VH-VL binders against q9h9l3. Designs and how they scored, part 3

Target 1, 176 residues: q9h9l3
Amino acid sequence: PRKMVAIDCEMVGTGPKGHVSSLARCSIVNYNGDVLYDEYILPPCHIVDYRTRWSGIRKQHMVNATPFKIARGQILKILTGKIVVGHAIHNDFKALQYFHPKSLTRDTSHIPPLNRKADCPENATMSLKHLTKKLLNRDIQVGKSGHSSVEDAQATMELYKLVEVEWEEHLARNPP

## First folded at step 3 (VH-VL)

Design Ac3
Fold by ESMFold2-Fast, scan of step 3:
Structure Ac3 (fold): chain C 176 residues (1-176), chain A 120 residues (1-120), chain B 108 residues (1-108)
Amino acid sequence: as target 1 above (176 residues)
Amino acid sequence: EVQLLESGGGLVQTGGSLRLSCAASGFTFSNYAMTWVRQAPGKGLEWVSAISYSGDYTDYADSVKGRFTISRDNSQNTLYLQMNSLRAEDTAVYYCAKVRYYGSGYFDYWGQGTLVTVSS
Amino acid sequence: EIVLTQSPGTLSLSPGERATLSCRASQSVSDNYLAWYQQKPGQAPRLLIYGASTRATGIPDRFSGSGSGTDFTLTISRLEPEDFAVYYCQQYYSSPETFGQGTKVEIK
């Protein structure tokens, strides 16, 4: 028995030309969708591009935001030793400057049974929005500028639950 | 000097298709999100679509969702708008514009526009 | 979506007069994420003001923006002949980005 959480991060552009993706918000939910962590995070570098249309992050959110080093420590304490579910989760781990074991990582953008249930090609990389609409009949990432990382993390956990039994059995037979 | 030059506009029948292009110069195209804004004859401005600097994320006005596709080629500094299932109400001058993300979503440079006329 | 309503629809003024243009939002535009554009006949729009009050590069100081929340104003302190144009406000606080319907500043 191992605890499972879902994570979704929002990044802003820092560094030369705003091409570096730096962590600016992180949301973590438990198996039932309850929020364990949700903070705006202040990057150590100057923000060149807020990417607000997609991140939902604005300058006002950086006021009283948790500094990156402190936030990272808090987040890693929650993730360590748990099964972590995410969508295109390698981007989140890169922004956190963190390695999570593949055996404990579940990426809903790369689960063939999930695509199969959505009537999509098994090897395609489908968006979180598409899978959530098709399989949960729920619209996410609608209205206001940018995504809600809480909403995205909750949707990701619910999507994983649809295939959890068969996917965990598959992983037991075919370890990563 | 920043320049944006649209092309591909013209007269099409209802239900038809057109592809618009926008050639960018004078700035590092791959660093900026880009947008299409249209203006019907004698009317105001309407935002149509936006694309992230990498091309990984797109967004559309509800009126064009499912019919229009925005894309970009960063190697050629070119923005595209593929317009399908055109309707009379799509008749407008289409502008491409450079998006400023600091403060988010205002448009600091605009092209000259290209006219799209949709008729029966 | 946030609806922007501009008033008046048309201002008929003489060179040297002050123009005051209003833009009202159906919801609060937080962080002053509001821009103003100028458009002359047959031309593309030109950015004048962003962040409600910051003049874009090259814009003369006779143009000023003010306001917050739901009420925003563009002021042209002394109209020059080249200022007769249509002016649009635009919010970029909430997707989709929306524009007002425009205010025409025309010569009397």
Scores: ipSAE 0.005, ipTM 0.505, lowest interface PAE 14.3, mean pLDDT 87

Design Ac7
Fold by OpenDDE, second read of step 4:
Structure Ac7 (fold): chain C 176 residues (1-176), chain A 120 residues (1-120), chain B 108 residues (1-108)
Amino acid sequence: as target 1 above (176 residues)
Amino acid sequence: EVQLLESGGGLVQTGGSLRLSCAASGFTFSNYAMTWVRQAPGKGLEWVSAISYSGDYTDYADSVKGRFTISRDNSQNTLYLQMNSLRAEDTAVYYCAKVRYYGSGSFDYWGQGTLVTVSS
Amino acid sequence: EIVLTQSPGTLSLSPGERATLSCRASQSVSDNYLAWYQQKPGQAPRLLIYGASTRATGIPDRFSGSGSGTDFTLTISRLEPEDFAVYYCQQYYSSPRTFGQGTKVEIK
């Protein structure tokens, strides 16, 4: 379990009309939920849309933000060799321009036992917010301040813990 | 309604031991980290210790490391703080508080506290 | 550890006035992982603000939090009689969790 980390990223809009999702914050927590990494990240391209209502990112956060290339290096160093837990984690990896080995990746948005536990259809894609509320009785992503990637990463890790034993056994029998 | 009720406080001599309890209700106790925070008479708040939802991980302030032990019984919805080798400076009202997150977070609910007085 | 320094130590104001409380961190607090608590005499602390700017459940909108990095502010737009108390800031970004020394808002 100590080899597991959870990740959550916040993205802003860059490129034409802000349609390109660029990494603007990344949070990584360990199995205990302790923060290993939490930094604002400066995209290489001009930010067109901060998407603040969702991302929580504001212009002021970019003042001392870590350049993307530097941040990416720091993040990859943390992730290397770890089991990485995330929710809809493909988006995070895409923003990082990095893809973790599938065998070492856990996506809580695609774990049928987790959905079952939440009384949701096993094959449905449920939001982190919904699962967190149902299974952890915790409210995340509330208000107008935007998401907190640390909260989301912590929630993701705890959700995974609920099905960790079962799911790890499943994966051992059915390697991706 | 979330309720936290501390007990076990009292008068103890320097070098003595005391065990505090915190009975929790109104929420899924086993899904949240818990913390102890103390407040010396007329002073500010001081974080003392925290424990993960499962009890597998604990954290302590330097001032109490090696002397205090935080634990929990999720089947009883109870948080504990075993205090050994007590010192005069440990005199305080001890609050148990619910943590919003695992391992870290703000403390969204507090008990009314229990007074621990350490005398020489 | 992250040291939080609050100012002023005491703030004397009248009902209806605006209160501005400062909390300065010794180092940057990522994601604005800062909370504000209110404590009245003989009572346990009550969470007011978390995440630097999010009001806890049931907290009146006259309370607001702002700031980032190392500088944070709690604002009470119009003081009510029940708002006279001690206020603490707290960071929960890193261990050990630490509190400011508190600001007492007293009636002038």
Scores: ipSAE 0.005, ipTM 0.552, lowest interface PAE 11.3, mean pLDDT 91

Design Ai4
Fold by OpenDDE, second read of step 4:
Structure Ai4 (fold): chain C 176 residues (1-176), chain A 119 residues (1-119), chain B 108 residues (1-108)
Amino acid sequence: as target 1 above (176 residues)
Amino acid sequence: EVQLLESGGGLVQTGGSLRLSCAASGFTFSNYAMTWVRQAPGKGLEWVSAISYSGDYTDYADSVKGRFTISRDNSQNTLYLQMNSLRAEDTAVYYCAKEKYYYSGFDYWGQGTLVTVSS
Amino acid sequence: EIVLTQSPGTLSLSPGERATLSCRASQSVSDNYLAWYQQKPGQAPRLLIYGASTRATGIPDRFSGSGSGTDFTLTISRLEPEDFAVYYCQQYYSSPETFGQGTKVEIK
C-alpha cells in the first residue's frame, strides 16, 4: 500500500489563445486517501484562461503559488518508485512534463474490469465523475466552483482499489 | 484564507477538566490530520496529541496519555481536546495546528487558547 | 523518543549578518522529516521549512534548510529586522513528534 499513490492535476490555459494546458494545481494522496501533496502551481507562461468552472483555479490562487520548476521537483520526488494511479493520467503527466514508467502507472480510465463493474462498455472511456457515482455512490465535481483535485485523487484511488487485485494479477500476466 | 480558532481555555483547579475546541475554515478540514501543540509560559513548544484525517488514529505524548483525548467532527470542521485530571504542569497556551501533508510539518496554526491550572 | 537539541541557545547578531542555527537529533531522522518554525513574541509559530530543505509557501529566499541524518541547519543569509525571533526545529519521523528547545535570535 505504501508503494501506491494517486494523483490529480488541474490545468489552466496558456499560450496565444489559452489552448496550452499548463499545470496549476497538483494533488497526491496515499493508498488510504491521506494527502501527501496539494499545491497551487504557477505556470512559467502567462495564464490566459483560468478555466475556473472546470479547474477551480482563480487568479488569487496564483499569488503565492509554487513555481512550476519547484513544484515539479517536489512532485517527482513523491512519485519516484511508486505505483501511480490516476484518471486519464496521460494529461497529468503531460502537464508535469514528466512520464512515469508504464509498468508503474495505473489509469482508471483504461481498466476494463472497472468499467464492467460500473455496467459500462469495457472499451469505453468513462469520466471519473460517472465511475465515482456508479461505484462509490458519491458525487464529485459538483457545482460551478470547479473540481477539487484532492477529491478527484481520492476517488481515483478508491476506484482502483475496487479492482486492484484483479488488475494487478492481469498486469503480472501481461506486463505492459 | 485558512483560519484556526481555538476556544475553551481558562482557569481550572488541579484535578479539574477542560474541553478545548478548534474551529477550522478555509480548507477541506476532513482531508488533513490535526495536532495540538502547547507552550508553557516562557517555554518551548511541546507536541501534545495528533489525530488522523478520518479520526481513526490518535496519538499522544506520554505526559498526557490517559488524561487527554483528541477527537474531531469533520461535519462541523472542529477539532477537540478533552483534558481531564489537569495538573499544574499542563498550564500552557494550546495551539491547534494543521498538518501540511500526511505526517508533515504544520503549515497553519491558531492563535492559541490559554489554560491555567491552579494548585 | 527522538530528542532534538538546538544550538546555540541564543544568537546575537546585527541586521544584515548571516545566521546559522543547528538542530541535532539523538538518532537519525530518515527522509529528512524535519521542519523549522519561527515564533515571534505573542504570536503562533510559523512554518519556515519542511522536509529539511523545502521552504514553505511565502517564505523568503533568505531562509534555507539543510542537513540529513542527525544534523540539520537553518540558515538566514541576511538577517532582516523582522527575523529576530525564536526558532524551533521539529521532527515528524517517529512518534512522539518532538521539538527542539529553541534558539533565540536577538539583535546585538
Scores: ipSAE 0.320, ipTM 0.771, lowest interface PAE 1.1, mean pLDDT 93

Design Aj2
Fold by OpenDDE, look of step 5:
Structure Aj2 (fold): chain C 176 residues (1-176), chain A 120 residues (1-120), chain B 108 residues (1-108)
Amino acid sequence: as target 1 above (176 residues)
Amino acid sequence: EVQLLESGGGLVQTGGSLRLSCAASGFTFSNYAMTWVRQAPGKGLEWVSAISYSGDYTDYADSVKGRFTISRDNSQNTLYLQMNSLRAEDTAVYYCAKARLAVAGPFDYWGQGTLVTVSS
Amino acid sequence: EIVLTQSPGTLSLSPGERATLSCRASQSVSDNYLAWYQQKPGQAPRLLIYGASTRATGIPDRFSGSGSGTDFTLTISRLEPEDFAVYYCQQYYSSPETFGQGTKVEIK
């Protein structure tokens, strides 16, 4: 199987006024969209803002959530040595307090051929929701229950697969 | 709250057919594999059939291959098990189980089960 | 298929005692794909441990799983009255997924 996974994280607000984004859920899928990891994660600091409208995270999800340090270890074990695909993935890595090698990272928010395919400006930062609708004709992040990180990770992987050949060739010629 | 509710069980004669349903709620149904596990009276657990999150992959125990068909309707959050050519040894409580993964177990949530009795 | 053999068949203990349950696989199973379940009479099974050593949500820390390869163990450090039940191991490493025959933990 391909050594490629897609990741999506949900964050809650911690720290003063809840402005610090802390990892509260992480989902990882393989190349086929199979769920490899999906856990609620307990931040090390008190949650001030669950950001439920976007994150889908509620207080009851944190009752038995996996402590951050433990979850981080589990997640890193999965990511190590893999090509990691994500959307605006720097936010996920920041929340994880981990940065994957650039040469093994694919950010669907910064792939010009993907934007071109979606009839968007190549240098624009488009949302996952928009790209998914345009290119996959699928609605994600709908309703009032917040985002589904599994759904988002799956969508991210499917989007990348549309431009995988072209983009991998580009990266081979222009390594980061 | 995750809920799984089985239905369709009952008494059936050998050689007969029965269709089980499992209504799921409280989670994104289309993200996870679903499985049927059965338990004969006074016996242990037996894996019967599984279906991937998208329905593109199905698998069966040798004991039911060719007779049982697992399917799902993700738009209705429902899992099915069509059981044909039923045998006495198919008598069991049939559990609907949610997998933690998209293709396989483990099973983090179970329904209450529905009893299937096959009489000779 | 991978056959899981549990031992002992029955374990008679008193509350407060330590319980050690064994699950042996007919071939090597990745520790990421071994689970333990608890079942009480008239109830559906409940997931206790997955990935050989990870406690499921809401499971008390008196339950722990260990092992690798072909030998896996479920330990209950101090039995509570509600812990007397049947325990099953399961592998989801390869198809068909299989369960052990179960170990009954009963009160002495």
Scores: ipSAE 0.015, ipTM 0.594, lowest interface PAE 6.7, mean pLDDT 93

Design Aj6
Fold by OpenDDE, second read of step 4:
Structure Aj6 (fold): chain C 176 residues (1-176), chain A 120 residues (1-120), chain B 108 residues (1-108)
Amino acid sequence: as target 1 above (176 residues)
Amino acid sequence: EVQLLESGGGLVQTGGSLRLSCAASGFTFSNYAMTWVRQAPGKGLEWVSAISYDSDYTDYADSVKGRFTISRDNSQNTLYLQMNSLRAEDTAVYYCAKARIAVAGPFDYWGQGTLVTVSS
Amino acid sequence: EIVLTQSPGTLSLSPGERATLSCRASQSVSDNYLAWYQQKPGQAPRLLIYGASTRATGIPDRFSGSGSGTDFTLTISRLEPEDFAVYYCQQYYSSPETFGQGTKVEIK
């Protein structure tokens, strides 16, 4: 069994002028794309900017949202010991105030073979939306209703699976 | 249809051991936490033990810590509860319960339970 | 541990009446971590409400949950004959998870 999961988080703005990115939703899927976790999360600080257009988060989602501390504990129980796949995943970990071991982290925004498959410069940072369209022929993050973290996590996992073999071999030869 | 079927209950003497099983079907077993909940005759529900989807996390009620062990075989869609050093107060119907998510959540499905009777 | 105290112990009502069940926690519980269950004689419990106010799949709309902090309520707007049972609240906010002692809704 593959101990691999993909994560995607949505953040809202807190702090002065809403410049602090705080976790407001987290979705985790397994290797097959099945949802292991998908919860709205209540930041410890007052939300200044829901960033709804991008995050998809609305005030109503926070009514019964999981407190951050509780959510973090649950999420960490899922992530610990797993290979964690994400796109620009450093942002997710930062929002979680958790940093997964580098050797167990896979960031699809920094996988040259993936970019190559998409006919993109290997060292460029491509969006999840672009890679998903190019390589999976699927549209994500469509419209103005905001992102779906479940959809994004699933897309991220599918993208990684395209290059999993060669990338894992590369990492085995070049451990971080 | 989700189904949970407990087995392994029966009569056992104080100090004895018993192993309960719960066969799961109708859902992706390996994606959800599982829990044992017991109910003494004529009494309320008591949370006993829980295990995460991948067995990396387990938890127990103080009343059973050190005596009971929860485990699971995801390849067999089966949940287990090894009960050692059984006491009279462990007499109860033991329910297998499915959690809503991988590590926690309400119990959205329950088995019919299996009776464990501990006698002197 | 978080102790949940339900009240009343027994609620005697007639079909068609409104039932109000209380669950009080010894400390604050996030509302999305409070559940209600129904148990009929000789049967396993059935999930009614989770997240304090969300009905489980297939649960009639006469069942509703409310509350926050330490005080939670299960309401049955109009009792049906099949609603006479024991009801339990449960918190899964912190370990150990705990149940209330139950409220028996019986026919008057």
Scores: ipSAE 0.362, ipTM 0.806, lowest interface PAE 1.9, mean pLDDT 94

Design Al13
Fold by OpenDDE, second read of step 4:
Structure Al13 (fold): chain C 176 residues (1-176), chain A 119 residues (1-119), chain B 108 residues (1-108)
Amino acid sequence: as target 1 above (176 residues)
Amino acid sequence: EVQLLESGGGLVQTGGSLRLSCAASGFTFSNYAMTWVRQAPGKGLEWVSAISYSGDYTDYADSVKGRFTISRDNSQNTLYLQMNSLRAEDTAVYYCAKPRYSSSWYDYWGQGTLVTVSS
Amino acid sequence: EIVLTQSPGTLSLSPGERATLSCRASQSVSDNYLAWYQQKPGQAPRLLIYGASTRATGIPDRFSGSGSGTDFTLTISRLEPEDFAVYYCQQYYSSPYTFGQGTKVEIK
């Protein structure tokens, strides 16, 4: 079986009026929840909006931030050949300007058995926070300090593990 | 091999100025933030200042704000610390330290340069 | 700022004994952004642990880090003669990236 990792990214606003979402932090954890990667990342363009309330990113974090191009290379090296688990992961890939093979991608925001387990409509898009609370009895993304991408990545992996057997079997029968 | 070599330390009078340098080699200097950490004789480590890879962002400990200025010349692979209005409590060995990636923990340190501020 | 308080100030032990060093933070250090360093007289600090529990490259397995939140621990399972030194914890969650005051591990 292929190794699995979970990824979560935080983005800041760049470009006109800060409407462009640029990668500012990326966290990757392994199957056991161990952190493989956790870095602040400096976008190539000027940051207009740190979106601190949600992202947890502040100006001070950019002092030691890794240039985007360098960080991207590091991240891609980790992801290559692995099954990548994320929540609404298309946003993370977009920010990374990289798209992992669909057959090796697992998006916990689009796993009907997971929603069913949480007593949610199977075809609804539920938040990571909600699923984590319902299925893991854990509160994430609380307070005003912003999200922790490490915490979110770990939660995502744990959620997936709840339905891993069933979902992997489903995917085997129904390859994307 | 990563090497960091501090220089510029010496004896200076209170109120004086001194400029420290750190020559870096063995890695792509321009891709990494850099940090100064100091250690008073017989005392512990104190975080002093940091600068982003491009120099666009700087940060300082409250104890040195307004007096010290961190800068860098990526074309020369050199980190600087301009110290003005020096005080006796600034007496210390000053280390330049390299973080791994963007993590503000430091995997490489120089051997340090001694700054002595006397009355 | 986050103040890190290490204890004890001095730890007197013999080779072969277990050393347990504490680092307590004045507030929670999120994401386990805590590092441990070793420093010997006349030398620069050496990184031992980062991420609270990850050993740096080349660090012997007798060194281990644990903890979360406000309470962190460095453990040396069996002290070697070369392990007698001063140890510092450091948080890198928020600026200023403060160090603890250090724990000296000395030979009994």
Scores: ipSAE 0.025, ipTM 0.696, lowest interface PAE 3.3, mean pLDDT 93

Design Al14
Fold by OpenDDE, look of step 5:
Structure Al14 (fold): chain C 176 residues (1-176), chain A 119 residues (1-119), chain B 108 residues (1-108)
Amino acid sequence: as target 1 above (176 residues)
Amino acid sequence: EVQLLESGGGLVQTGGSLRLSCAASGFTFSNYAMTWVRQAPGKGLEWVSAISYSGDYTDYADSVKGRFTISRDNSQNTLYLQMNSLRAEDTAVYYCAKPRYSSSWYDYWGQGTLVTVSS
Amino acid sequence: EIVLTQSPGTLSLSPGERATLSCRASQSVSDNYLAWYQQKPGQAPRLLIYGASTRATGIPDRFSGSGSGTDFTLTISRLEPEDFAVYYCQQYDSSPETFGQGTKVEIK
């Protein structure tokens, strides 16, 4: 049986002028949408920009946040050996300083059948919010409190499930 | 086994100062944020202050902001709460609490130390 | 701040009965960042539930948490003698972290 998880990360700005994207929250859900992991993460460097509007991260969240090195270990342990689903997942892996095998990665931002189903150009990069609205009739990332990585991870998984059979068959015929 | 032991409580006059300590053992202290929570006699729990694992980030309840300072010495596995300008309403049992890694729920608590502020 | 209001203030029950404790938030608690604690006289609080519905390690199955948004519930399916205590809810969604005023579960 397959083991599949979906991941979504929130990043804050570190380094000079806050241009470095550092992991500040990571959420992982299983195939059913159950939360396997959801932690605030403290970057090793001083946070210059919380990017709260988008990330939802506030200073208060960093007080009890898990040190990055610890969180990374926890997350990698969860991801190892699994099919990892994400949206624009390259950004998440970059923030984690970890790259999952391509053959075990599913990026919902690059699945043509998913875009087709949403009446979008197959080769376009659509937002998670847009796809979720079109295909799941659900509003995510609403309000002024920033994103919910759990919600986003769950939405990502649900989107993938819509095209799972077709896409997995495609990948089997066309391995990365 | 995780152990948290508060000390430093006692009787102090209004306007006075007191420094609480929390000795931690049974876990890697420097990997965890720590929190102070207090409870006035016969009353409920009140979050007071928290500090990140490295001490770089702190937070305070409005009721104590500007008067209390949370700090830690990771080499000594000790959490501190410097309390200045104490008021009668600061009278409480003060608990040090260990949160889960990135959580603000607390899986371990000390037995608390009583601070009594008299006028 | 998010104000948590627990009800009832006191719950008088007998061993074996079901206890239902309410915690209502003045505003929505995101991601179900709500915990429940048990406190007995002269003791520190003990964690029961976190994430609104996740039972802490070592906590008996008779304790369960549910709810979302502004309404949360702690349920003790069958009260044991050792369950008579004060119970607090806590939100950790927003600063400052806040606790409910507590519900005392006492023996009838």
Scores: ipSAE 0.021, ipTM 0.631, lowest interface PAE 5.6, mean pLDDT 92

Design Al5
Fold by OpenDDE, look of step 5:
Structure Al5 (fold): chain C 176 residues (1-176), chain A 119 residues (1-119), chain B 108 residues (1-108)
Amino acid sequence: as target 1 above (176 residues)
Amino acid sequence: EVQLLESGGGLVQTGGSLRLSCAASGFTFSNYAMTWVRQAPGKGLEWVSAISYSGDYTDYADSVKGRFTISRDNSQNTLYLQMNSLRAEDTAVYYCAKPRYSSSYYDYWGQGTLVTVSS
Amino acid sequence: EIVLTQSPGTLSLSPGERATLSCRASQSVSDNYLAWYQQKPGQAPRLLIYGASTRATGIPDRFSGSGSGTDFTLTISRLEPEDFAVYYCQQYYSSPETFGQGTKVEIK
């Protein structure tokens, strides 16, 4: 019912030496943490570096992966008109080659009240993992097998919910 | 309606070769990865091979790696499985299966084609 | 590879009864990348559940999936005559994709 979703993307390396970050997985959850979208995505260019340790992406995941163009369309359809919550979300949007309206974007990496709640400097950029541990007493991104974008998206949403009322009020008074 | 129709199965001697085909219709074939799954008589299901929508990526079960080759012709909406150096344990019904996007679960299956490898 | 072990091997029940099928993974199946299939004799498998708990299109609500980590369950709340078949679980989290050995639900 709420027009709020959280997104997290995983990227692989394409182009020369794998320095181009290309979308390889996207997960979107609703306000309750229910998965609305979770797809492996096939970049249009050859993958040079799967970045598996971080991304969790492996070659076998690309075999059945959704072509980028198709996935992008699907994702945009979900995001349209929603408040989109993410952590360092500019990276996700960049990978998607899409930028959501700023007024409808919530970046948990740039919410001072969230950092304050976590006993962190308000203007510091804290990791999702750190905030999740501090505020939710939950361990995410554990191990060496890569991240779970679903888990990260869910954590992001849960973090935002902690400061939602305060932050939305702030934004209402201070529109971007 | 999605349809997958396997063909090419039959009796072959050990060490022989066989090429399976799967004709797809009812969906945009070129947008989907495709998979082969086999089932030995009276046994369970075994993932065999998969290929990306463009054919750029392929994967194989260890049991068939080096012997089987998956390919596709998107212009013909056809999936292929070239099977070489066939063994008795390759005897199975081979199913062509359509996965959902990026999920290696399969929402559509063909009727299967029987491959019998005799010694 | 992730080995999926289904239990019981055979489940003998009567129409109207509740069926509970187990699928245990040798290691954690992350993101609940677990599917269930139904297969009747001479037919191809039919997708019932994916993502551990999401019912496929056209699947009756008497079928439900649950579980996480290493333990997954398929439940048929009230068996219909057409539900007597072999059921397979499948993980698609890691390569190679693997299936359970199957559980046969037969009529008592």
Scores: ipSAE 0.023, ipTM 0.655, lowest interface PAE 4.3, mean pLDDT 92

